# VHH binders against q89az9, part 2

Target 1, 320 residues: q89az9
Amino acid sequence: MNLNGEQKSAVLLALVGIDKAIEILKELSIQEIENIAKCMSYMDVISSITADLVLSEFCNEVRINKDQNISFINNNFIISLLKKVLGEHHAVLLLDKFKNQKNISDNIKKLNLINPEKIVSLIKGEHPQIIATILIYLNRNHAANILSYFEDNLSLDIIRRIANFSSLKKLGQEEFVKIIDNLINKYQNSMLNQQGIVTAVELLKLIKRDQETKILTKMFSSDKVLAKRIKTKMLEFSDIINLDDVYIRRLIKVFPLYELSEIMKVEKEEFKKKFYKNMSLENTNLIKNYCSKKIFISNDLIQKKRNNLLNSVKKILYNS

## First folded at step 14 (VHH)

Design j02
Fold by OpenDDE, fold request of step 15:
Structure j02 (fold): chain B 320 residues (1-320), chain A 123 residues (1-123)
Amino acid sequence: as target 1 above (320 residues)
Amino acid sequence: QVQLVESGGGMVQPGGSLRLSCAASGFTFSDTSMSWVRRAPGKGPEWVSTISGSGGQTSYADSVRGRFTISRDNAKNTLYLQMNSLKPEDTALYYCVKDSYDIYEILSQYQVWGQGTQVTVSS
């Protein structure tokens, strides 16, 4: 959110209503009141999305302040205070709302740290309205990146839904909490599984090749998915030249030619031949022309590109 | 009362085709976007396809794009899903969903999973 603290405060005060706002303002310094009042005077209609985001952030900050010297604000105190001020029923509703908002906020923070591709993999099976809702709560850049992975028609629908989005009602919030929690759990589980696979790969690399082959063969018969995952993870860049041509052809179709050219420039002739035999003469000539150019690429950048290629290959193999 | 009744499911061999139908009542069908969602055994719900109220815009999950076609007949208040080149992975209960901008309204329909049409793709 591009709102400063005063603006956020103004939003919050506007949301609580005049009577409650006045009570809050009584606790502020004159200068603070003036500043907030000024902000309020300039405020136009607050979108429901903005309001929700501000509320979510507020809930998070209140938690943070709990860790600070406001040690007197424990959950019981807050509950008691709210009950006294709002009545028991309203207090409970508000607390539930805050709880949900906090939960959403916390999990959204986590989602914002997950790479876009992974997010897409987690949410691609969800209804477009759910996707839209998730994107609304994510950082804008992050959401945009995620959106870019979806097909055009789906993206359009998602954007339409975002445009027509109204604030989540209580029941919607509850459901959204569940959705987000589930996503986080899925992510965490995937990470754990990935760690396991990594460990397995590390171990397999340390054993004799004959044993490795035996284990993987047997695994393939009993658990093909797991075996594929392990095999894919075990694949190194140097193994690409040994892949079946069918995979190379698939790779060429999906991997950017320019990037491939950059890689080929530093690779051995054997590597080049493996690809040339599986691509058009036109593309081959393009790569050859590129390779003839005196262009310097850093080792780090080359390694990154190699990794990109490897990852693409791994994806192809896994989905085969 | 909103009512959605799915039909057209069955058992087919891989590569086969099915056409699902959803009869809608209790709301203005032509003004409402509709979706197909499926649930495979042991899995959560998976979005399949969406069509706008007018039928002018459609979207598909990657897993079904190019194979499935969503359509509607607003005069008949009926939603369709033409499924071609069916795969074993398409085996699921298929549900039609009345779309909403409220996720609760959407998800609430998922709770009524007793309804749907079974699609089984098996050799």
Scores: ipSAE 0.826, ipTM 0.967, lowest interface PAE 0.5, mean pLDDT 85
Fold by OpenDDE, fold request of step 15:
Structure j02 (fold): chain B 320 residues (1-320), chain A 123 residues (1-123)
Amino acid sequence: as target 1 above (320 residues)
Amino acid sequence: QVQLVESGGGMVQPGGSLRLSCAASGFTFSDTSMSWVRRAPGKGPEWVSTISGSGGQTSYADSVRGRFTISRDNAKNTLYLQMNSLKPEDTALYYCVKDSYDIYEILSQYQVWGQGTQVTVSS
């Protein structure tokens, strides 16, 4: 059984009921009580199987009769138990602490699953101390990846703040909960908006061009951000050749040359010319040399690379 | 008691410039990192820039980098924000913030926002 001692204790206390649990807890230190209570709070879903296993183990060790009614660990049980053991005031404080910690933990788990770039977009507007605090709670590798997206001076400041970080006080913890909740909400909303934008783009592609232009023009006047998002999303790979050279030059500066070479190998001459006129002779020759090589790339891989280029272009256009 | 008083805001055309000031009192100014934050209508607070106590280190949000310059005069207990090439999107109420390693100390200042100084960029 992969449960630690505190977890097993939590299960057992739930099984013995409030009255017996109180008697047991009276023999424990405040810290032990807090630890066990914390474990209880995290074990919202103790499976009946787990409970049975813990009980079986306990019974085997203590030779107690197995015919006991299993009480489920629920929030009410925990609340009642803590109130009886610690008093109403202290119990409430502790429960609030646990609630906040759990909230933070749960949301941090969610944040750890979000790609670094998206996280950066969500937190870049926050005070560096807030950013530092968020990074402290994230997985180390994830935090490092996120940090790499920030400008050097900001990164330095963030690291300094992390180095000077001790712990979140109660009030800080409360605020942190709000911050993380807000981040998650923003993330979720962004996802919803993305779906909406996709739908809008699909519809716009199906209507007459004149009508599309009219709609987007009006939208741009009232909501520039939305209009830009839609326009950017509507951009296809084939549209890259029609872009202003200014954007191509920007693209060349940020897009890896090797990947561009791979794309160019399968593209039409018109596409190549569009880029060659906007890059150095040296880089042009590198690409040409690569194109002369007998390298076969799968259609799927090519499409992926095209998408990468398109995404880079979209980013440039959106930020323009 | 910590007091921060912002000034220097106004209405300017796009491409214009403004210089904000923040008069600080009630703490050792030279030992404290300071920040500018802004709040646009309908939006949450946005960090703008930070400067170390000595003034030797500065950082900027991407949205203002290259256009804004944070500085300080420790002899005068004053924080500055030089804003050049202003854009409509820079329209906001600007606040100076006393930095802390405690997020509560920072965020509490967001709630007790003094008057700030209004910057409006419009044609």
Scores: ipSAE 0.829, ipTM 0.967, lowest interface PAE 0.5, mean pLDDT 85
Fold by ESMFold2, fold request of step 15:
Structure j02 (fold): chain B 320 residues (1-320), chain A 123 residues (1-123)
Amino acid sequence: as target 1 above (320 residues)
Amino acid sequence: QVQLVESGGGMVQPGGSLRLSCAASGFTFSDTSMSWVRRAPGKGPEWVSTISGSGGQTSYADSVRGRFTISRDNAKNTLYLQMNSLKPEDTALYYCVKDSYDIYEILSQYQVWGQGTQVTVSS
C-alpha cells in the first residue's frame, strides 16, 4: 500500500463507524481533524481492495469485522462527522474550504486538456489578474504555451502579477471557483454552438434549392458572421475552383502533395490549372509525372481524398 | 471609501473619437494601477486597458490596441481613456476599476450596477 499515515487514518476512521470516529476525533486538535478530513474529502472513492489492505495491516494486531461502512465513505459521511464534532457553523466553513479546493483541482485538470488556442479565446476578455491566476494553477508547459499568444505588454503585465502572487484568500478562492466553472461552461457552449450550425446546414441541404438560396441570401445581408459560418460548412468540392488564389496557395502549403497528386489524376484540366498556377514548377512537375502513370484508384478512395481536401479548405476559410 | 466616477460618454458616429474620464478618491491614486472595463449590450464585463500607478506601464485588450490610449493625471486623481476610430462593437457602458492582486477586489467592483459612462457608436 502506498498511503501515508493520515490517509490510512482516514480509511480506518471511516471503517470503525461514525460513533467511534467521533470519539477518536474528540481527542485531536482542530488542525489534526482538518488534516484527516482533507484526506477523506480527496479520497472520493475507496476501493474494497484498498480498505482490505489497510484493515489487514491493522487486523494482525486487533481483531475486527468488516461491515457495510466501507461502501458509504463519501461526502455525506464527512458532512455528518464534521457537523457532530465541530458544530454546524464551523463544519460548514471547513466543508466549503475543502469543496472549493477540490472543485478548483478537478476543473483545472479539465482546463489542462483543452487546446491552448481555445483557452486563449475564452479568457482574452478577462482582467490580467484573473488570467494570471488561471495560469498559476495550470500545468507549467500549458500555461507557457497560452501566455505565448498574448501581446508583449500584456504578457509582461501577466508575468509581473504571477511573480507577485502568494495565494488566494478565502473570498478570492470562492470567486475563482466561479471563474473556472464559467470557463468550462463557455467551452461546452462553444461546442454546442458548433452543433447548432451543423444542424442548420443539414436542414438547409434537405429543403428545395430555390428556398435554400433565398434563406442564405437574406441571412448574408442580416447576419454575415452566421452566414459565413453556415456557407463555409456547406462548401462543396466543386466550389474549390472558384476560390481566390490566396486560399489555393495556403491550401498547397498544408495539404500533402501525394494526396493532391491522386486527386489531380482524376480531375478536369481546369481544376489542375487553378492549382498549377499557384505552386512551384518543381511541385507542378511532380504532380504531372504522377498523373502520367497508369495507376488505378477506386472511386471510394478518391471520394475520401476529395473530402479530405475539402475539409482542409474549410479550415482555411474558417480561420480567414 | 473608494469612489470612482466616470464621465465623457456619449453618442458618436463610427470612426469618431471620445475621451472618458474617471475621478478617483478614497485611496492613494498615484500608488495604484487602474483599469478600464466595459459591458456591451447582452455581454458580460470585458477588460479594456490597464495603467500602472506611475503611468509607465500600459496594456490593452487586442480589440482596442492601437485605437485606445489609457492615461492618468496623478495631480488631479483622474484616469482617462482616449478612444479613437470607434466601431459599433465599442458600444458599451465603460467603468474604471481600482486594480488589485486579489481577484475578489477586482470582481466586487464589477457587481456595482448603475455606474459607468455610456458610449454609443452608431450611424
Scores: ipSAE 0.582, ipTM 0.890, lowest interface PAE 1.7, mean pLDDT 81
Fold by ESMFold2, fold request of step 15:
Structure j02 (fold): chain B 320 residues (1-320), chain A 123 residues (1-123)
Amino acid sequence: as target 1 above (320 residues)
Amino acid sequence: QVQLVESGGGMVQPGGSLRLSCAASGFTFSDTSMSWVRRAPGKGPEWVSTISGSGGQTSYADSVRGRFTISRDNAKNTLYLQMNSLKPEDTALYYCVKDSYDIYEILSQYQVWGQGTQVTVSS
């Protein structure tokens, strides 16, 4: 636990309360105040261990009698402190700077948790410099995975822009905050829309068949994209045999043959015939050979495989 | 004092072609990468293509790759976009932007009213 003097000062000022903190800060230079305020703006929680160590070093006699985190640092504390010490205009400028830096840091942590394929789908319409800037702030492995989804010439362009990056200027930081916030919101709305579609499908399945048909028919006339998403999500595994052969052929091209073989082993002969009709003799013989083997496949594993196949079907239908 | 003036838009049938031009002034055009951006009705800006200052490096959005060709004439300070095999989805206001390593300079160009040349694909 090795704090520098500014960090120790930030902890101490938070612990003594705003009135004493103002008294102390008024005797410091504006640069010293800025450095301490920066430290404080990134502190959400001060551990009792850290507080004890700092207090002991300066006073040796002051003690907080709780063994849990407490928060003396929030936006109101920092706002009040800076306004009283620096004046309202300088305080506003400094607070905007810290807000942008914190927003970027917090949202980048969220982006690092998002699947690379999803991030690509959210950013693919952005200018290459915007993509490059996002990638610079992400974890290196995560950024590399995202880059792998782009065409070679675009990837080269992005890498060149990353290599020429130095830092975001003030106005660039403000725009980047907006970009990152929007990206997180689009991701969250995509996840909420997926849950909303699931909820709508569940409700439609509970409503009488005649009313369900009427609702879907009217929806196709007014919002074809939404209606198509709902219809696709309502698909069951048993519906696959009823698909046009065109979709089966597309499915075979993108779905792993070994995994398809595992599914075929446990499925009805009519299901198998639908796929054999649409596949090469070579691949048909590979699947038939696998099906003749006495191999145990657990119910959990086969259900997972069936879900994977159904999801691949849904991708194909959604993109048609 | 950067000026970019787009031209060459119009109405065309699906499968048709158009060539857009962008006359540039107020900066060293040959040292600067340039981009085409489009905005479909009711939608946000979408990046289309970028070309390096020398013209030796180009990149394209997936939606236009193989159909659109970006080019430049540094002697005339002019940027071009050759659009072939046009689809109704290509209907948009097209405008050029001066590239930059500063995202503010790029994004501020997205908000200029009265900019661009309209491309409409249908009949």
Scores: ipSAE 0.570, ipTM 0.889, lowest interface PAE 1.7, mean pLDDT 81

Design j02
Fold by ESMFold2, look of step 14:
Structure j02 (fold): chain B 320 residues (1-320), chain A 123 residues (1-123)
Amino acid sequence: as target 1 above (320 residues)
Amino acid sequence: QVQLVESGGGMVQPGGSLRLSCAASGFTFSDTSMSWVRRAPGKGPEWVSTISGSGGQTSYADSVRGRFTISRDNAKNTLYLQMNSLKPEDTALYYCVKDSYDIYEILSQYQVWGQGTQVTVSS
């Protein structure tokens, strides 16, 4: 049996009914009442077998009728009990504490399912103590993965704060609930927004080219962030030659020269000219030498390399 | 009574520099870690940097690392933020706050913020 004494007490109090539970609780300390109430708040259904086992332990010391009926514990029972034993004020304070702890636990389960890199993007602007508190409540492997994304001095600061953490007090629990709720909402909105961007891009590709241009132009004037995201998602390989030379120079710095050579071998002369004017004579000659060779490049391989180049362009535009 | 008074903000062009100051009183400044936090128009608070009480340990948000330097003078009870290579996205109200291991104490300062010091970066 995996019940501890507080869990056994919670079962017994549910079985004897509220009037007798009040009498029993009046003989206990506030801390003992709090511990039992916490156990009761997490219990949904008590099996008759569990009830019988708890009752058999109790019956040796107290004369009570054995009852094999199944009982329900819910918040209404706990609320009524606490109000009658502790008074309205203390009952409200204790119930708020349990509610906050339950909310934190449920939302932490959701956070443990979210990809570590995504969590980092959501929390990177938060104060280090807030980050530390989030990590304390997460699964240890999950928290370690998240920590690995932070710079060393910040990671040291966060670890120091974790080492000095004791517990959340009531007001801190209330603020933490808000932080965690907001984090979950930001994650969900981010996922919905990505779907919306895909839909918008699909619609824009289906309308007339001049209307597409007008819509994007007006969007750049009124909502630059959204317009940039849509334009980047719409970007096609053929658009690369129209980029400003500054971006071409950045691309050349980060994209492997040998892959660029393979792409250049099959591309139009205007594409090649755009790149040659932005690179060294030495690199230009290396590419031209590669292009003069009789080398077979499969259609599927060249498409993969074209996609890799396009993805590098998207990274540059997103970060510019 | 704890008081934190920011100063040193102003208008600068992109690439310019500013030095913010925060005069502290009402607590033992040398024992207390301190942070800079900023709020851009239409956005929530964003943590910028933290410095330990001794000044020996500093940390920075990615958005400012390498450009901003936090420092303190414990003899003068003053916190500083040297801001170099300023960008338009650094435009915000800047506030200093006491650091804490209690998130409520950190966040409660956000709700009673004074005027702060305005930094505006525009061409």
Scores: ipSAE 0.564, ipTM 0.888, lowest interface PAE 1.9, mean pLDDT 80
Fold by OpenDDE, fold request of step 15:
Structure j02 (fold): chain B 320 residues (1-320), chain A 123 residues (1-123)
Amino acid sequence: as target 1 above (320 residues)
Amino acid sequence: QVQLVESGGGMVQPGGSLRLSCAASGFTFSDTSMSWVRRAPGKGPEWVSTISGSGGQTSYADSVRGRFTISRDNAKNTLYLQMNSLKPEDTALYYCVKDSYDIYEILSQYQVWGQGTQVTVSS
């Protein structure tokens, strides 16, 4: 059973019902009540199996009769219980605290699933103290990866702030909830906007070139960021050979040579030449050697690698 | 009572320069890290730069690094922001912020939006 003592207690209290739970809670300290209530707040549905196991353990421990009961821990139960035990005022305060904590926890889980680069883009405009606070709540490896994207002086400041961090007070917690909610919303919106951009690009590809150019030129004048995003999205793999050598050189510096070799194995000579002229003789020879090997790569895998290269190029162009 | 008064804003052409000042009172200025934050029309607050109490450590947002310089005169209880090579995207209301390890203390200062100095970069 993957439940700790407090969680088991929460389950038991839910199973015995509110009336008996109140009687039990009267015998507990405020801290114990808060801890158990916290556990309850994080529990939505308990499986019948889990409930039975907890009950069985309890019954065995106290040598009481086992009754089959299925109970659900819901917000109404928690609210009612806390109001009866702690009074309405204290219950509301505690519930607010738990709500905020749960919100933070849920959103942090979401943030932990977002790639570091995207997180950086979302938080880079925030005050260093806010950045520090966010990193404190993230998984350590994830936080470390994110931190690596910041400039050295900023990173130092962030670490200093982390080192001096104590805890979020109530008002701070409320603000933090707003911050992380906003981040998640921004992330979600960005994903939606990406769909819009794709649609726009599809349409632009279907119109006459003169009209496309006119639209993008005007857009660039009025909304440079959007224009760049669209232009970047319009870039195809086949366009890479037409890029300025300066971008190819930048690409070679950041893109894994092995992966580039895999791509080059199936590409035309013109593509290879474009890269060879912008890399060292040593690396060129490494790629040529690899290309001479009898290695089979699926079309799907090659396409994925091409996309990786294209994405790297797009990133370089967008940031130029 | 903590008081921060920003000044030095104005209208400049792209490529121009401005120097912002922030007069601080009501706290030990030399012991407190200070920051500049800006808010462009229709956008949320954006952190610009931070300087330690002693002035020995500075940090900048990527968008302003190399162009802006944060400094302070602790004898005068004044924070500065030298802004060079200004761009239209730098147009914003600029705020001086007393730093804290409590995010609420920082963000509470954002709510007093109306104070600040306006920087407008336009041709």
Scores: ipSAE 0.832, ipTM 0.967, lowest interface PAE 0.5, mean pLDDT 84

## First folded at step 18 (VHH)

Design n03
Fold by OpenDDE, look of step 18:
Structure n03 (fold): chain B 320 residues (1-320), chain A 123 residues (1-123)
Amino acid sequence: as target 1 above (320 residues)
Amino acid sequence: QVQLVESGGGMVQPGGSLRLSCAASGFTFSSYSMSWVRRAPGKGPEWVSTISGSGGQTNYADSVRGRFTISRDNAKNTLYLQMNSLKPEDTALYYCVKDSYDIYEILKQYQHWGQGTQVTVSS
């Protein structure tokens, strides 16, 4: 049967009954309602065959669209529905709530994808209550990792605040969303800046060493911060052995001995010597003892540890 | 009504020291943790330090740890921030904040900043 869309709709509405039909019609424009009503007026008897055909087609369309985000549930539809059911005032309130919740959720998802170190850098300037609130909404593992970067007393305070957390009130939600948005924006901006630095580093690595040195020297004289950022970014793990002992000593003070031991287990003797000469005999012996143990460490884990060490070095150099 | 009045700011050279004070009224001072927050020109608020109601626990931002000391006199309803080894980066308006487990209560204070006290570190 070559029924048009309006006719099919009319059939469908007739089949669902008056009560459901009214609910559906509430979502339609006046013009649509009029058109459907007209169609209905011309329909005397709907044959079982016609009904079945229309239903089948509808079901098929729904099935086909199952994989497709039902695009018809748009904000306008929701707004209209809620306004009709709850009234305009309540609908707006509810919509705002939903919007805020969605915004929180979306932004939190983004934060969950950002590495813990970067998150810490973004939130460390926030009031501990704000930090606590952020951590409450993050994935537990992620939050725990982030928390580990804070000083012990601060961590304690944050945990205390988390423990005392009840709920985020509406007004608090709005402000919280703003905070998260700002954090995300800061992150994005930082990434853009990092891309520039990465590009610069890549280029510097491709030019002659003499030219690189000249450029960096001049840069250091004119923009120390930028020069330091570039130099630190250029530093590779293999460069650690060439660092002044003063930096190695600083590194040893701040880098966990256990992690260092894990790294040393797979590193060359030259690397070990560089560290041994700058640490206590006691710590040296601890590392040696650890290295003698038959412990299997995955290459990925080792690389991660190397990166941690490198990052620590970079931090030391940057702050020097 | 909660009132917080900051004082003690000024201009100092790098390496200098200042002591900030915050006079609190309108609430049971000893029942609340207190915080110092600062705002540098063109930047958002930065948390500096927090002290518990009893004064037994203190926390510091990494940027000020070892240089700043937060304290309080509950008998005088006064919060203090001793700032030593001041750096140009410490230049900001400093505000006293009544702590809360509700972020809105904290942020509300951010929106309604008092006068604060200006700290300028310059050669």
Scores: ipSAE 0.818, ipTM 0.958, lowest interface PAE 0.5, mean pLDDT 85
Fold by ESMFold2, look of step 20:
Structure n03 (fold): chain B 320 residues (1-320), chain A 123 residues (1-123)
Amino acid sequence: as target 1 above (320 residues)
Amino acid sequence: QVQLVESGGGMVQPGGSLRLSCAASGFTFSSYSMSWVRRAPGKGPEWVSTISGSGGQTNYADSVRGRFTISRDNAKNTLYLQMNSLKPEDTALYYCVKDSYDIYEILKQYQHWGQGTQVTVSS
């Protein structure tokens, strides 16, 4: 419904069929044809409602295809149209340009769905110009969140590169497609590997405690990294009291004191003692003051806060 | 024609130090940022550090921050990387890269496999 003139033209050309579209395109400049083809390449599906809206705007002289919902405007449609109008050479050049842009767009949509912290882990080894280029193509809020994870001098350099960016040249588009494809592949492999860890944890929880201990002990000897990942995933809230005080002190530095106070209000005294011996007298008194107040917290809410604390612990242990 | 020649690599024990050099020619060296990139056996290229054309701004990958120092001498057209507290994980072929706002110009420099200067940290 809210289509500009190029978008309306793209819809109309798809609806009138390839033979008539060729005749219309022959009256247009190369730049106009490129703009319309770009619009078509981004329009995967044309609904009958959209088609009727565009047709009613241009009057009833236009004929439409009675088959509902042209499934997609794809490269086969564009290839046939451009080859007949412009000749194979120019059509191939335009199609290569649009294919690279579409591949970038499709994979950028996938990157916009990935947690910023995970994206940082995927791109931290890339050259700052490559990082800057990725961030330019991401949603602005998403890119800003990702940028916040980088060290200040690197963030400054990335911002300078973004400010100096104009557009990808053809050879840069080809290489950027490869970079983005590789990032998506690394993400997918990481997800498969993470599922393997989850499966291993589930299996370890189902076997006898004695056998579980023997397996983990031998694993720590042969593959310390894997064993650490499994142990971290196996961590339960009740295990927090058994952590070395060093980890408790690090946890206190990063976990919000107010949320810790809410958790402490409902926990056992030995849990509280573990934390109190690792914090300042001031913070201890603040928590004790909060715990003395008559505040009710639902079981659902407190369980969410306990899970938040556990996740912070897991992050500290995994990264140590 | 841009030419970059790396040197100063070698074998060193963990905890040791090395100083890499990169001699540059064929462009106005002081006008461009420069980077160090490394490739460990069986891994892809990893960015290490970047320095501005004037030398006033530097940044580092997390894996080397605090241990490596990038510097340049614009009078000699030479880029340096001082590597301290070396770890076995730093074992790689090290390349210098002329920086660019065009990622293609950066990435084509990565394709010079077998060039650069080898750093090996073992014991």
Scores: ipSAE 0.583, ipTM 0.894, lowest interface PAE 1.9, mean pLDDT 80

